# VHH binders against Glutamate 5-kinase (proB): the designs that were tried, part 27

Target 1, 356 residues: Glutamate 5-kinase (proB), of Aquifex aeolicus (o67209)
Amino acid sequence: MRIVFKIGSNLLETDEGDIDLSFLSKLAEGIKKLHSFGDKVLIVSSGAVLSGAKKLGIKEKPKDLTLKQALASVGQSYLMHLYDTIFSNYGLKVGQVLLTKDVFSKEKEERFKNAKSTLEKLLELGVVPVINENDAVAVEELVFGDNDFLAVYVSFMVNADLLVIFSSAGGLKDDKDRIIPVVEDIEKVFKYVRGTGTSFGTGGMRSKLEATRLATTLNIPVIITSKEENILDLRNLKTKGTLFKPSKRKLRNALKVIATLEEPKGIIVVDRGAQEALKAGKSLLPAGVVSVQGNFKRGDVVSIQNEEGLIIGKGKVNFSSEEIEKIKGLKTSEVRKLLNTTKDEVIHRDNMVIFL
Key: E = the ipSAE of ESMFold2; O = the ipSAE of OpenDDE; V2 = 0.75 times the mean of E and O plus 0.25 times the DockQ between their complexes.

## First folded at step 16 (VHH; framework vhh_7d4b_2)

Design y6 (from x6 with N59Y A61V Y101H; at its last look DockQ between E and O 0.57; V2 from the best seeds 0.00; counts 0 for: pae E 5.5 > 2)
Fold by ESMFold2, look of step 16:
Structure y6 (fold): chain B 356 residues (1-356), chain A 123 residues (1-123)
Amino acid sequence: as target 1 above (356 residues)
Amino acid sequence: QVQLVESGGGVVQPGRSLRLSCAASGFTFDDYAMGWYRQAPGKQRELVASISGSGGSTYYVDSVKGRFTISRDNSKNTMYLQMNSLKPEDTAVYYCARGVHSRWAGYTYFDYWGQGTQVTVSS
């Protein structure tokens, strides 16, 4: 069984804000036991900025991007030293892997293949890969939730059987502040989330749900849980936190690539009727299109967004952005006349991934 | 504590203009995308317009394109919605929302909402 553990910056802290070495030891002990059952484990770890701030004695949250990148450089070295030292006490070997977003691009396919081969070789050698974003060179906005998505992309890359997200929240809570033990339809639980800020960490529960939705769409189960978890129980999908079941829709690999590696060239906003039709497995018709953002051509991948602003899917369009502007809201006969075409779907169901 | 406070709503006649403001506090404003949503009675909340953290990219729903303009002043931690040529169909409670752009996923989702301000367009 291949299991990806995602460990956030806030989870790496004690209540006093120090690096939680006891949790790292518990994790190492659990991984040693998982290895004895033949499981393979990868870790997606945050905490480079946190670790750098601790090592340099900086107590204030950094605001400057250059300072954050410098702290990440110092902290990544220190964090990997801690992983290596503690895991060695349990006979485990770790391997550092730093990734950037472009590894997960269809246009740079050899980078994806190289990273995948490296991770697979590390697992073959009995090594626990410890994966983080290369924060020292990350120039885009550093916003919470990104390592949650990195964990999903890594899980896709290695064909993980389970993604476990460790979170200080301990799981998804309902409106009475109770942990929901099992979620079968993730759309129905988005009503329970509000974002919350953290001292040095990133990501609220909303961000984790967005990443989880992608993972379950890719047919990967997700557990969100706390430090109090029994690590061995996780291989049996038993948790004190929340288990998110994978989607019942089995995706072809081409659709998984659309969902992950294909960069959307624009956005199509759909109305509520279209959203329900897409959830039911139907194609996107011009009548359901509210608006179009971006400039794209026939065959390009776009994101599908609802009127609330949520991305609900991705797909390949049959029409350009300019053609869709002309045909949105029209019936099939009008579309065929206006564009002199036999196609009547904006996105055919066979070329579309729905995250609902 | 994240706070978003809308102002500038009111009752106007068709064809007139209003300017909504959203004062933000409790977070680093220019790190976040922002959006305006509206909710008419009995309807679900819908995105009207959004703007990137720098202000360089905007989005508008078709029914308001050419009439509404979203903007932000990062020095004042304030977002605006200039609403021209108002129609009765624009009647709704308008909400300010904070957005988070996921670099890895390539899209924005909204996690905090204001209390809303009423806009009523009637003859």
Scores: ipSAE 0.124, ipTM 0.560, lowest interface PAE 5.5, mean pLDDT 84
Fold by OpenDDE, look of step 16:
Structure y6 (fold): chain B 356 residues (1-356), chain A 123 residues (1-123)
Amino acid sequence: as target 1 above (356 residues)
Amino acid sequence: QVQLVESGGGVVQPGRSLRLSCAASGFTFDDYAMGWYRQAPGKQRELVASISGSGGSTYYVDSVKGRFTISRDNSKNTMYLQMNSLKPEDTAVYYCARGVHSRWAGYTYFDYWGQGTQVTVSS
């Protein structure tokens, strides 16, 4: 089995504010055991900025991008030192892989291939890859803890059999604060994470669920669990947390799925009718488009959002943002006349992933 | 603890204006996108407007474009919705929501909601 472990920044910290070396040791021990079974393990780590701040004694939250980048650099070095040190105690070797979101862009296909090859080679060598975002060169606002989706992308990249997301919550909880052991349909459980601000930690769970939704659509089972989890049990999909099963939806055109992992260049909002059509496996038509956000070109990937503000999918557009703005809500015949085009779909079904 | 408290709702006649406010606490306000949702009786909740953490990017549902303006004051941890030219169709409970923008995902999802404030537009 190939297993990806996603470790959030908060999990790497103790209550005292130090790095949780005990947890790292536990991970190392568990991974060693998994290796004995022939399993391959990758770690998606986080917390570079925070770790850097700690290392430098900076107590104030950094607001400046350059400072964040610098802290990420320092923190990443420190984190890797810890990983290497702790894992070495268990006879494990680690390798650093820093990724940027552009690795998953159409324009950077070669980078994707290279990254994949590197990860594969590391696994072949019996090395545990430790993956993180290359924050030091990030051009966008650095968001703390935004590695859930990275974990999904990495899982896809290496054809992982399981993604494990560690959470302080220990799993997805229902309205009675009970951990839901198994989720067959992730769409049915989003209601549990729409917090009114009264429950602590719900925001983090939302992020995890959003990522999980993508993962399950990509036919990757996901476990959300706590640091107290028995790592060896995970091999059998046994967990004290929540198991999310892969979507029952057949992946259409698996070869094109990777294209949907590209960073969205915008958002298309669709009406209820279109949402239902998309769920039924149909293409997105102009008539179903309510609004468009962003500036993007033909062939770019965009997010699909419903009127409630939920992201329901991603796909490659056949029209630019400007064109879509013109044709939104129009019938096919009107679209053809207006744009002098033979194209009927805003997004073809084969070029999209629907999460619902 | 994350708290979002809406204010500024009320009853107004068509064509009038209201300004909603959302006071946020319990988190670093400027790190998060914010948004307004509304839910009319018998209808589903819908995103009305959203704004990025820096305020540099905004979104509006088509039905409110040109009439509503979302803004934020990060120094006050407050988000606003200026609603002009109100219509009966704007009648709903309006909810403040915290948004998280994922760089990897490339979109914003919302994770916390306020209790809502009633806006009624009637003659």
Scores: ipSAE 0.425, ipTM 0.730, lowest interface PAE 1.2, mean pLDDT 87
ESMFold2 (binder alone), look of step 16: mean pLDDT 86; pTM 0.878

## First folded at step 17 (VHH; framework vhh_7d4b_2)

Design z1 (from y3 with T28D; at its last look DockQ between E and O 0.70; V2 from the best seeds 0.00; counts 0 for: pae E 4.9 > 2)
Fold by OpenDDE, look of step 17:
Structure z1 (fold): chain B 356 residues (1-356), chain A 123 residues (1-123)
Amino acid sequence: as target 1 above (356 residues)
Amino acid sequence: QVQLVESGGGVVQPGRSLRLSCAASGFDFDDYAMGWYRQAPGKQRELVASISGSGGSTNYADSVKGRFTISRDNSKNTMYLQMNSLKPEDTAVYYCARGVYSRWAGYTYYDYWGQGTQVTVSS
């Protein structure tokens, strides 16, 4: 069994602001046991910038990108020192792998293959890969929560059997503040984190659910749990937190690539009727398009968004953004006449992945 | 603690204008995209407008394009929605929302919401 552990920055810290060495020890001990069963474990870590700031005695939150990058460099080194030190006490060896988003690009397939090969070799050698974003060289703005998605992408890369996201919340909670033990359909539980007025404090969980939705769509089960979890129980998908079951839909490899390695070049907003049709496995027709955002060409991949602002899928378009702007809301007959085309679908079902 | 507080709602006649404000606190305001949602009686909540962290990029629903303007003042931790040429169909509870852009996902999701402010357009 291959298991990916995602550890957020807040979990690596104690209430006093120190690194939680006890939790790292617990992880190491647990991983050692998992290794005894022949399991392979990867860790997606975070908190490099924060750790760097602490190491250098910087108390003010950095705003400058260059400073953030520098702090990430220092912090990542420090974190790896801690991982190495603690894990060595349990006879475990760790390896650092720093990734950037461009590693997960169809256009740069060799980077993906190389990264995958490196991780596979580390696992072969019995090493626990510790993965983080390469913030020191990132050109994009550093955003909190992205490592949830990084964990999903890593899980996809190594064909993980399970993704475990540790959370201070301990799991997904319902409207009565009870942990939901099992989620069969993730769309039904977004209401617990997207509510108006009462959703304060659930921001972190929203990020986790967004990532979890992608993971389950990729047929990877996800567990969101606390630091108090018994790591060995996770082998049997037993948790004190929330188990998200993988989607019942089987995705073709080509669609997995669209879901993970294709950068969306725009957004198509669809109406409720279209959303239901897409959920039922139909193609996206012009009549169901409400609006289009971005500048993209035929053949580009775009995100599909509903009127509530929820991303519900990705797909390859048959029309440019300019063309879609002209044909949105029109019937097929009107579209054919206007564009002199034989294509009826904005996105064909065979080129589309739906997260619902 | 993250807080979003809407203000500026009220009752107006068709064709009139309102300006909504959203006061944000408890987070680095300029690091986050922001958005306005609305929910009319018996209808689903819909995204009305969005703005990037820097304010350099904005998006609007087709139903409000040309009439509504979203803006922000990062020095005041406040987002605004200027609503001109109001119509009865604009009647709804308007909500302020914090957005998070994920470079990994390639899109913005919203994670915190205000309590909302009522806007009523009636003759």
Scores: ipSAE 0.572, ipTM 0.796, lowest interface PAE 0.7, mean pLDDT 91
Fold by ESMFold2, look of step 17:
Structure z1 (fold): chain B 356 residues (1-356), chain A 123 residues (1-123)
Amino acid sequence: as target 1 above (356 residues)
Amino acid sequence: QVQLVESGGGVVQPGRSLRLSCAASGFDFDDYAMGWYRQAPGKQRELVASISGSGGSTNYADSVKGRFTISRDNSKNTMYLQMNSLKPEDTAVYYCARGVYSRWAGYTYYDYWGQGTQVTVSS
C-alpha cells in the first residue's frame, strides 16, 4: 500500500520550539516497519521558511518575498539534513522533491508525468521521498497555498491508498470535545468547524477538513491524528485520531481530473435549494444561481460556491459568464428564448464534481 | 493569536448610511482575503462582500450591489463596509471573516470569524 504522511512545521517542534528529534525517530522507526510489509511511504513536509528564520536567528516573521525565499533555501537544507541523518539510523534513504503548482496542471501534462515517474522510481528504489513546495523559486501566483492540499495532490499523483495528516489537535473533535473516531460523511461534521463568534482553535482544522473533503471525493481515505499515533497501526486504518472514509461513489477519471488538474476560471454562487439538488445528483439550473464571479467562456471549468462561501464542487459550464449573468434566476423557457439555445443547465450533472 | 473585532453597528432609519470596521490582529493581514457575512434572525449566514488581500478584487451579493462598498487599509490592518441606502432587510448581525485562498483548489474558505456587530434598520 502507498501511504502519504503530511507533517507541518509545528509538528516538527517540541513545546520549547526545538526540532523534535524524538518524533522524527519515531516516524523513521514506523516507516522501517511499514517497509518490511512491502508498503511505500512518502512524506509531505513543510517548515522551510520558519526553520531558516530559526537557523539565522531572525525572530520577526518575514514579510518580504525575497527574504522568505532566502529563508526557505536555508531552512530546506537544514530540514533535509535532519531527515537524512535521523532516517539513516534506521537504514532508510530519503530523496528531496520540491514541487510548484505548475506540476499539477492539465496544460502541463508532461511536468505531471515527470514528477509522477520520479516519485515512482524513488519508491521502487526503496527511498522515502520528502516532498515540499519549492518556496525559493515560487512566484506568488504559482505558490501552493497550504501543505494540506499539496499532500492531497501528491496522494492523487501517486495513487495513494491512504493520506495521514498529523495535527496538534489529534483528530476531529465533536461539540463535547471528544475525538470522533470514524467519519463516513464529511459534510455532516463541518458543523464542528463552522459557526460564528470567537473560534480561534477551529481555523487549522477547517483547512484540514477542506483538504480531506477533496481527498475522500477522490476515493482516498484520510486519517487525522497526532504525534502520539502508533505508526504501524495506520496500514490497517486503525488510529487514535479520526478516520475519514472515502466516498462510496467512485469518480470517473475525467471528474478526478476536473477536481485536481483543471484550474477553475471563475466561481458560480448557488442558493441552498440548488446546493441540495446538486448533492442529490441533479444538474445546476439558472434558477439556482445567485451570482457569478470571474470571466469565462462556454466549456470552462468553474468552482461552485454556496452562499456561506464554501466551495461545494467544480464543473464545466454550458454558458459564458456574461450569459449566466443574463439568465440567473430565470426559467428554462426564458433562457432558451433569451440565448437562443437548446441547453437548459448551467452545469450538467455528468460534468460536475460535488465535494459534499 | 488571531483576532477579528467588528465595530460600527447600530440602529438607523431606512435610507441612512452606516460604516462597519473590522480590526484584525495576530496574522499578516495583507496575505489574506477578507469578507463580510451577515445573519438575520432565523436565516442562514450569507456572504455579503469580499475583498482580496491587496484590495484589487471585490465581490458583492446581488442584494447589496451598488449600495455597499467593501474596502481595506492594510497599513492599519482594518477592513471596512460602507453601507448606504439601508433597508429593513439589511437588519442582521454582521461578521468579519478571514479568507484563505487555496490556489491549488482555486477557491477561498473562511477560517476565523469575529463576534459580530448588530445592524438594525427600523422602519
Scores: ipSAE 0.160, ipTM 0.562, lowest interface PAE 4.9, mean pLDDT 84
ESMFold2 (binder alone), look of step 17: mean pLDDT 87; pTM 0.871

Design z2 (from y3 with R98A; at its last look DockQ between E and O 0.42; V2 from the best seeds 0.00; counts 0 for: pae E 6.2 > 2)
Fold by ESMFold2, look of step 17:
Structure z2 (fold): chain B 356 residues (1-356), chain A 123 residues (1-123)
Amino acid sequence: as target 1 above (356 residues)
Amino acid sequence: QVQLVESGGGVVQPGRSLRLSCAASGFTFDDYAMGWYRQAPGKQRELVASISGSGGSTNYADSVKGRFTISRDNSKNTMYLQMNSLKPEDTAVYYCAAGVYSRWAGYTYYDYWGQGTQVTVSS
């Protein structure tokens, strides 16, 4: 079984604000036991900025991008030292892997293949990869939830059987502040998400749910739980937190690539009727198109957005952005007459991924 | 429970200025990217300007670049849009929005929206 653990910045702290070495030890002990069952484990770790701030004695939340990058540089070194030292006590070997977003791009396919091969070799050698984003060279401002998505992309890259996200919240809570033990339809639980923040690091339950939705769309189950979890139970999908079941729609690999590695070249906004049809597995027709954003050609991947601004899917278009402007809102008979074509779907259902 | 309340709209002549405010409550303001959108009658809603949670990064639509300035005061939980050299084409309902930018997804998830404030530029 191949398991990815994601560890957020605030989870690395004790109540006193120090780095939680006890949790790292508990994790190492659990991973050693998982290895004895033949499982393979990868860790996606946040906390470089936090660790740098702790190392340098900086108490205030950094506001400046350059300071955040410097703290990440200091902290990544310190954090990996802690992982290596503690894991060595349990006979575990760790390997640092720093990734950037461009590794997960179809346009730079060789970078994806190289990263995948490296992770696969590390697992073959019995090493636990410890993966983080390379924050020191990030050119964009960090926002909450980015390492949650990195964990999903890594899980896709290595064909993980389970993604476990550790959170101080301990799981997804309903409106009565109770942990929801199992979620089968993630759309129905987005209503429980509120804005939140931490002293350091990016993260909130909204971003975790968005990342989880992508993972379950990719047919990867997700557990969100606390550091009080029994690590061995997780291999059996048993948790004190929340289990998010994978989508019942089994995606072909080509659709998984569209969902992850294909950069969208534009946005198509759809009305509510079209959203319901797409959710039911139907193709996107011109009648359901409200607007088109961006400049794209036939065969390009675009994002599908509802009128509230939510990205609900991605797909390959049969028409250019200019052609769609001409036919949006028209019925199929009108489209065939106007364009002298036998095609009338903007995006065919076989070339589309819906995240709902 | 989350509230975004726009103010500062009105009727002004071309070439004049207005300053819009968006007062936020019910969430940790500093952690959210903010944006101004506008929608003219019969037109699609469009992004006018956006600003990161720290205020360190801004972005503008080409149609307003050089004339509009977005800013935020995190101590007052308020975002602003200074609109100079107003044109009749700027007439629209202006909405503030709050969301989380996902660098890996490449876009901002705008979860919260205000009710809007009318800006009318006419003689």
Scores: ipSAE 0.035, ipTM 0.447, lowest interface PAE 6.2, mean pLDDT 84
Fold by OpenDDE, look of step 17:
Structure z2 (fold): chain B 356 residues (1-356), chain A 123 residues (1-123)
Amino acid sequence: as target 1 above (356 residues)
Amino acid sequence: QVQLVESGGGVVQPGRSLRLSCAASGFTFDDYAMGWYRQAPGKQRELVASISGSGGSTNYADSVKGRFTISRDNSKNTMYLQMNSLKPEDTAVYYCAAGVYSRWAGYTYYDYWGQGTQVTVSS
């Protein structure tokens, strides 16, 4: 089995604010055991900026991008030192791979292939890859993220059999604060994470669920669990946390590419009727479009959002953002007349991934 | 407890201006992207404008582009919407929203919503 472990920044810290070396040791020990079974393990880490701040004795939250980048550099080095040191005690070797979002781009396929090849070679060599975002060179605003989506993308890249997200919550909790042991339909559980954003990171459990939804759509099972989990049990999908089962729908490879390697150039908001239609496997019609955001052309990939603000899919558009603005809410007959087009769909089902 | 409280709404004549404010509390304000949504009677809720955590990036609906300006003051935990050249079609309940932009996902997922403030543009 190929297993990806995602470790958030908060899990790397003790209550005292130090790096949790005990957890790293536990992880190393577990991975060693997994290796004995022939499993391959990758770690998606986080917390480089925070670690850097700590290392340099900076107590104030960094706001400046350049400072964040510098701290990420320092912190990443420090984290890797810890990984290397701890894992070596268990006879494990680690390798650093820093990724940026552009590595996962259809337009830059060579970058994706190269990164994949590197990870595959590391695995071949029996090395545990430790992956993190290359924050030091990030051009966009750095958010203290948990790298949940990065973990999903890495899982996709290496065809992982399992993604394990470690969380301080220990799992997805229902309205009674009970851990839900198994989730078959992830859309049904989003209600439990609404309004539960965290001060740091990519939104806490919401981010994890968003990422998990993508993973399960890609047919990758996901476990969200605590640091107290028995790592060996995870091999059998046994967990004290929450198991998210992969989608029963098999995605075509082309749709996987849309889901992972195509950067959305905009957002189309759809009404409830359209949402239901999309869930039922239908194409997106102009009549179901509520609004459009961004500037994009025909053939670009966009995100699909429902009225509640939830991203429910991704797809390739048949119309530009300007055209969609003109035809939103219109019937097919009206659209044909207005745009002198034979196309009836804003997004055809064959070019669309629905996460519902 | 997370709170988003909108203010500044009211009744105004076409061509006039309003400034909406959203006061945020209960979370680290600068870590969140913010946005304004509006819902007109009989219509669906739509995004009006959004702004990144740092304020460095903004996005507008085409219908308000050039007329509305979104901004934020992180020192005051407040987001603003300057609405100029108001039109009757701008009449709606305006909602403040807070969310996280995921660089990897390529979108913002919103976690918090205000109760809304009524904006009415009428002659």
Scores: ipSAE 0.510, ipTM 0.759, lowest interface PAE 0.7, mean pLDDT 90
ESMFold2 (binder alone), look of step 17: mean pLDDT 84; pTM 0.834

Design z3 (from y3 with G99A; at its last look DockQ between E and O 0.55; V2 from the best seeds 0.00; counts 0 for: pae E 5.5 > 2, grease 24.7 > 24.2)
Fold by ESMFold2, look of step 17:
Structure z3 (fold): chain B 356 residues (1-356), chain A 123 residues (1-123)
Amino acid sequence: as target 1 above (356 residues)
Amino acid sequence: QVQLVESGGGVVQPGRSLRLSCAASGFTFDDYAMGWYRQAPGKQRELVASISGSGGSTNYADSVKGRFTISRDNSKNTMYLQMNSLKPEDTAVYYCARAVYSRWAGYTYYDYWGQGTQVTVSS
């Protein structure tokens, strides 16, 4: 089985603020045992900026992009040294992989295939890939929570059987502060994620649930748990944290590509009735369209947003942004006359991924 | 602890103006886009306006375009909503929200909310 572990910056610290070498050792021991069962393991690791700041004695969160990039350079070197040193004590070999967003682009499909082939070869060699974004070249407006999504994209790339996200929260907690052991419908639990955040990491529990929503839509189960987890239990989907089951909607690969590798060219806002119809597996009709944002052409991928501002899906449009402005709210027969077309859906159900 | 505190709500007559403020703490304010939402009694929460981290890009609901102006002062960690030509339909609880844009996901969502400030527009 292939397991991706995501380790955030906050998990890399002890309660005293030092890098948690004990946790890294526990993880290495667990991975050695997983390898003995024939499992393959990858790690998506945050913490390069944090590690660089600690090594250079910089105590405040950096605001300057150039400083962040420099700290990431220092910290990535130090972080990989720690992984290599500790994992070597357990006979494990690690390999650094730094990725940028363009690896996950349909327009540059060769880069995706090359990265995938590299990761596959590392796994064949018995190496544990340690993957991070290449922060040294990242732009300022990016929030640190993107590593949760990087972990999902890596999981998709390698056809992972499980994504495990380590969190200081230990799992998703309900309104009575109890860990929810199993989630089947992730949309019903977003109500529990108000007010989560921490100092050096990006992506509180809300960000983790957004990433988890994408992963389960891609049919990848997710576990969110703490450092206290028994690593071996995870291969059997047993956790002290929260297990998020994959969606019952089995996606064709083309829809997984739309969800991951195709950049949206705009946004279509839909009403509540359309949202419910889309969740039920129906196509998006003009009558359900509230507004259109951006400039896009027939065949482009767009995001679908509800009136609350939540992105609820992605899909290929049958009409341009200008055409949709003309037909929004109209009945099918009126659309056919106005645009001289036989198509009656803004987005056909077969070209649409819904995250609800 | 991320904290968003709204202020400036009140009761005003139609046609008048009101200015809302959102004081932010517990995070690097400049790194985040922000938004104002409102919720009228019995209705779902709706986006009113949003603003990028730098303040260079704004967006407005059609119902408030030309009347409301969103702005921010990153030196004071504060976002504002100037509401002119107020109508009874603008009566709602107004919420400040922090946006998270994920370039990997290609979209924005809101992860932290204030407790809201009441705006009432009545004769």
Scores: ipSAE 0.023, ipTM 0.475, lowest interface PAE 5.5, mean pLDDT 83
Fold by OpenDDE, look of step 17:
Structure z3 (fold): chain B 356 residues (1-356), chain A 123 residues (1-123)
Amino acid sequence: as target 1 above (356 residues)
Amino acid sequence: QVQLVESGGGVVQPGRSLRLSCAASGFTFDDYAMGWYRQAPGKQRELVASISGSGGSTNYADSVKGRFTISRDNSKNTMYLQMNSLKPEDTAVYYCARAVYSRWAGYTYYDYWGQGTQVTVSS
């Protein structure tokens, strides 16, 4: 069994602001046991910037990108020192892998293959890969929570059997503040984090659910749990937190690529009728398009969004953004006449992945 | 702790105007795009408008274009929604929300929400 552990920055810290060495020790001990069963474990870590700030005695939150990058450099080194030190006590060896988003690009397939090969070799050698974003060279703004998605992408890359996301919340909670033990349909539980008007949304959990949705769509089960979890129980998908079951839909490899390696060039907003049709496995028709955002060409991949602002899918378009703007809301007969085209679908079902 | 607090809602007649405010705290306000949602009785929650962190870019639902204006004052950590020419169909609870762009996912989602403010348009 291949298991990916995602560890957030807040979990690596104690209430006093120190690195939680006890948790790292627990992880190491657990991983050692998993290794005894022949399991392979990868860790997606975070908290490099914060760790760097601590190491350098910087108390003020960094605002400058360059400073953040520098702190990430220092912090990542420090974190790896801790991982190496603690894990060595349990006879485990660790390896650092720093990734950037461009590694997960269809246009740069060799980077993906190389990264995958590196991770596979590390696993072959019995090494625990510790993965983080290469923040030191990131050109985009550093946003908290992206490592949830990184964990999903890594899980996809290594064909993980399970993704475990550790959370201070301990799991997904319902409206009564009870942990939901099992989620069969993730769309039904987004209401607990979308702000029902009675509570403030929890940003951390929203990010986790967004990532989890992608993972389950890729047929990877996800567990969101606390630091108090028994790591060995996870082999049997037993958790004190929340188990998200993989989607019952089997995705073709081509659609997995669309879901993970294709950068969306725009957004198509669809109406409720279209959403239901898409959920039922139909193609996206012009009549169901409410609006279009971005500048993209035929053949580009775009995100599909519902009227609530929820991303519900991703797919390759048959029309440009300009064309879609002209044909949105129109019937097929009108579209054919207007564009002199034989194409009826904005996105064909064979080129579309739905997260619902 | 991230907090979003809406204000400015009320009961107005059709054709009148309201200005909603959203006071934000607990985070660096200008680092985040923001948005307004609304939910009418028996209907789904829908995005009304969004604004970038700097305020330089805005987006509106078709149903409110030309009538509503989203803006922000980063010095006050406040976002606004000017609602003109109000219609009965604008009756809803309006919510302020913080937006997050994920470079990994390649899209924006909203992670924090206010409690909402009631807007009622009736004759």
Scores: ipSAE 0.402, ipTM 0.697, lowest interface PAE 1.1, mean pLDDT 90
ESMFold2 (binder alone), look of step 17: mean pLDDT 88; pTM 0.877

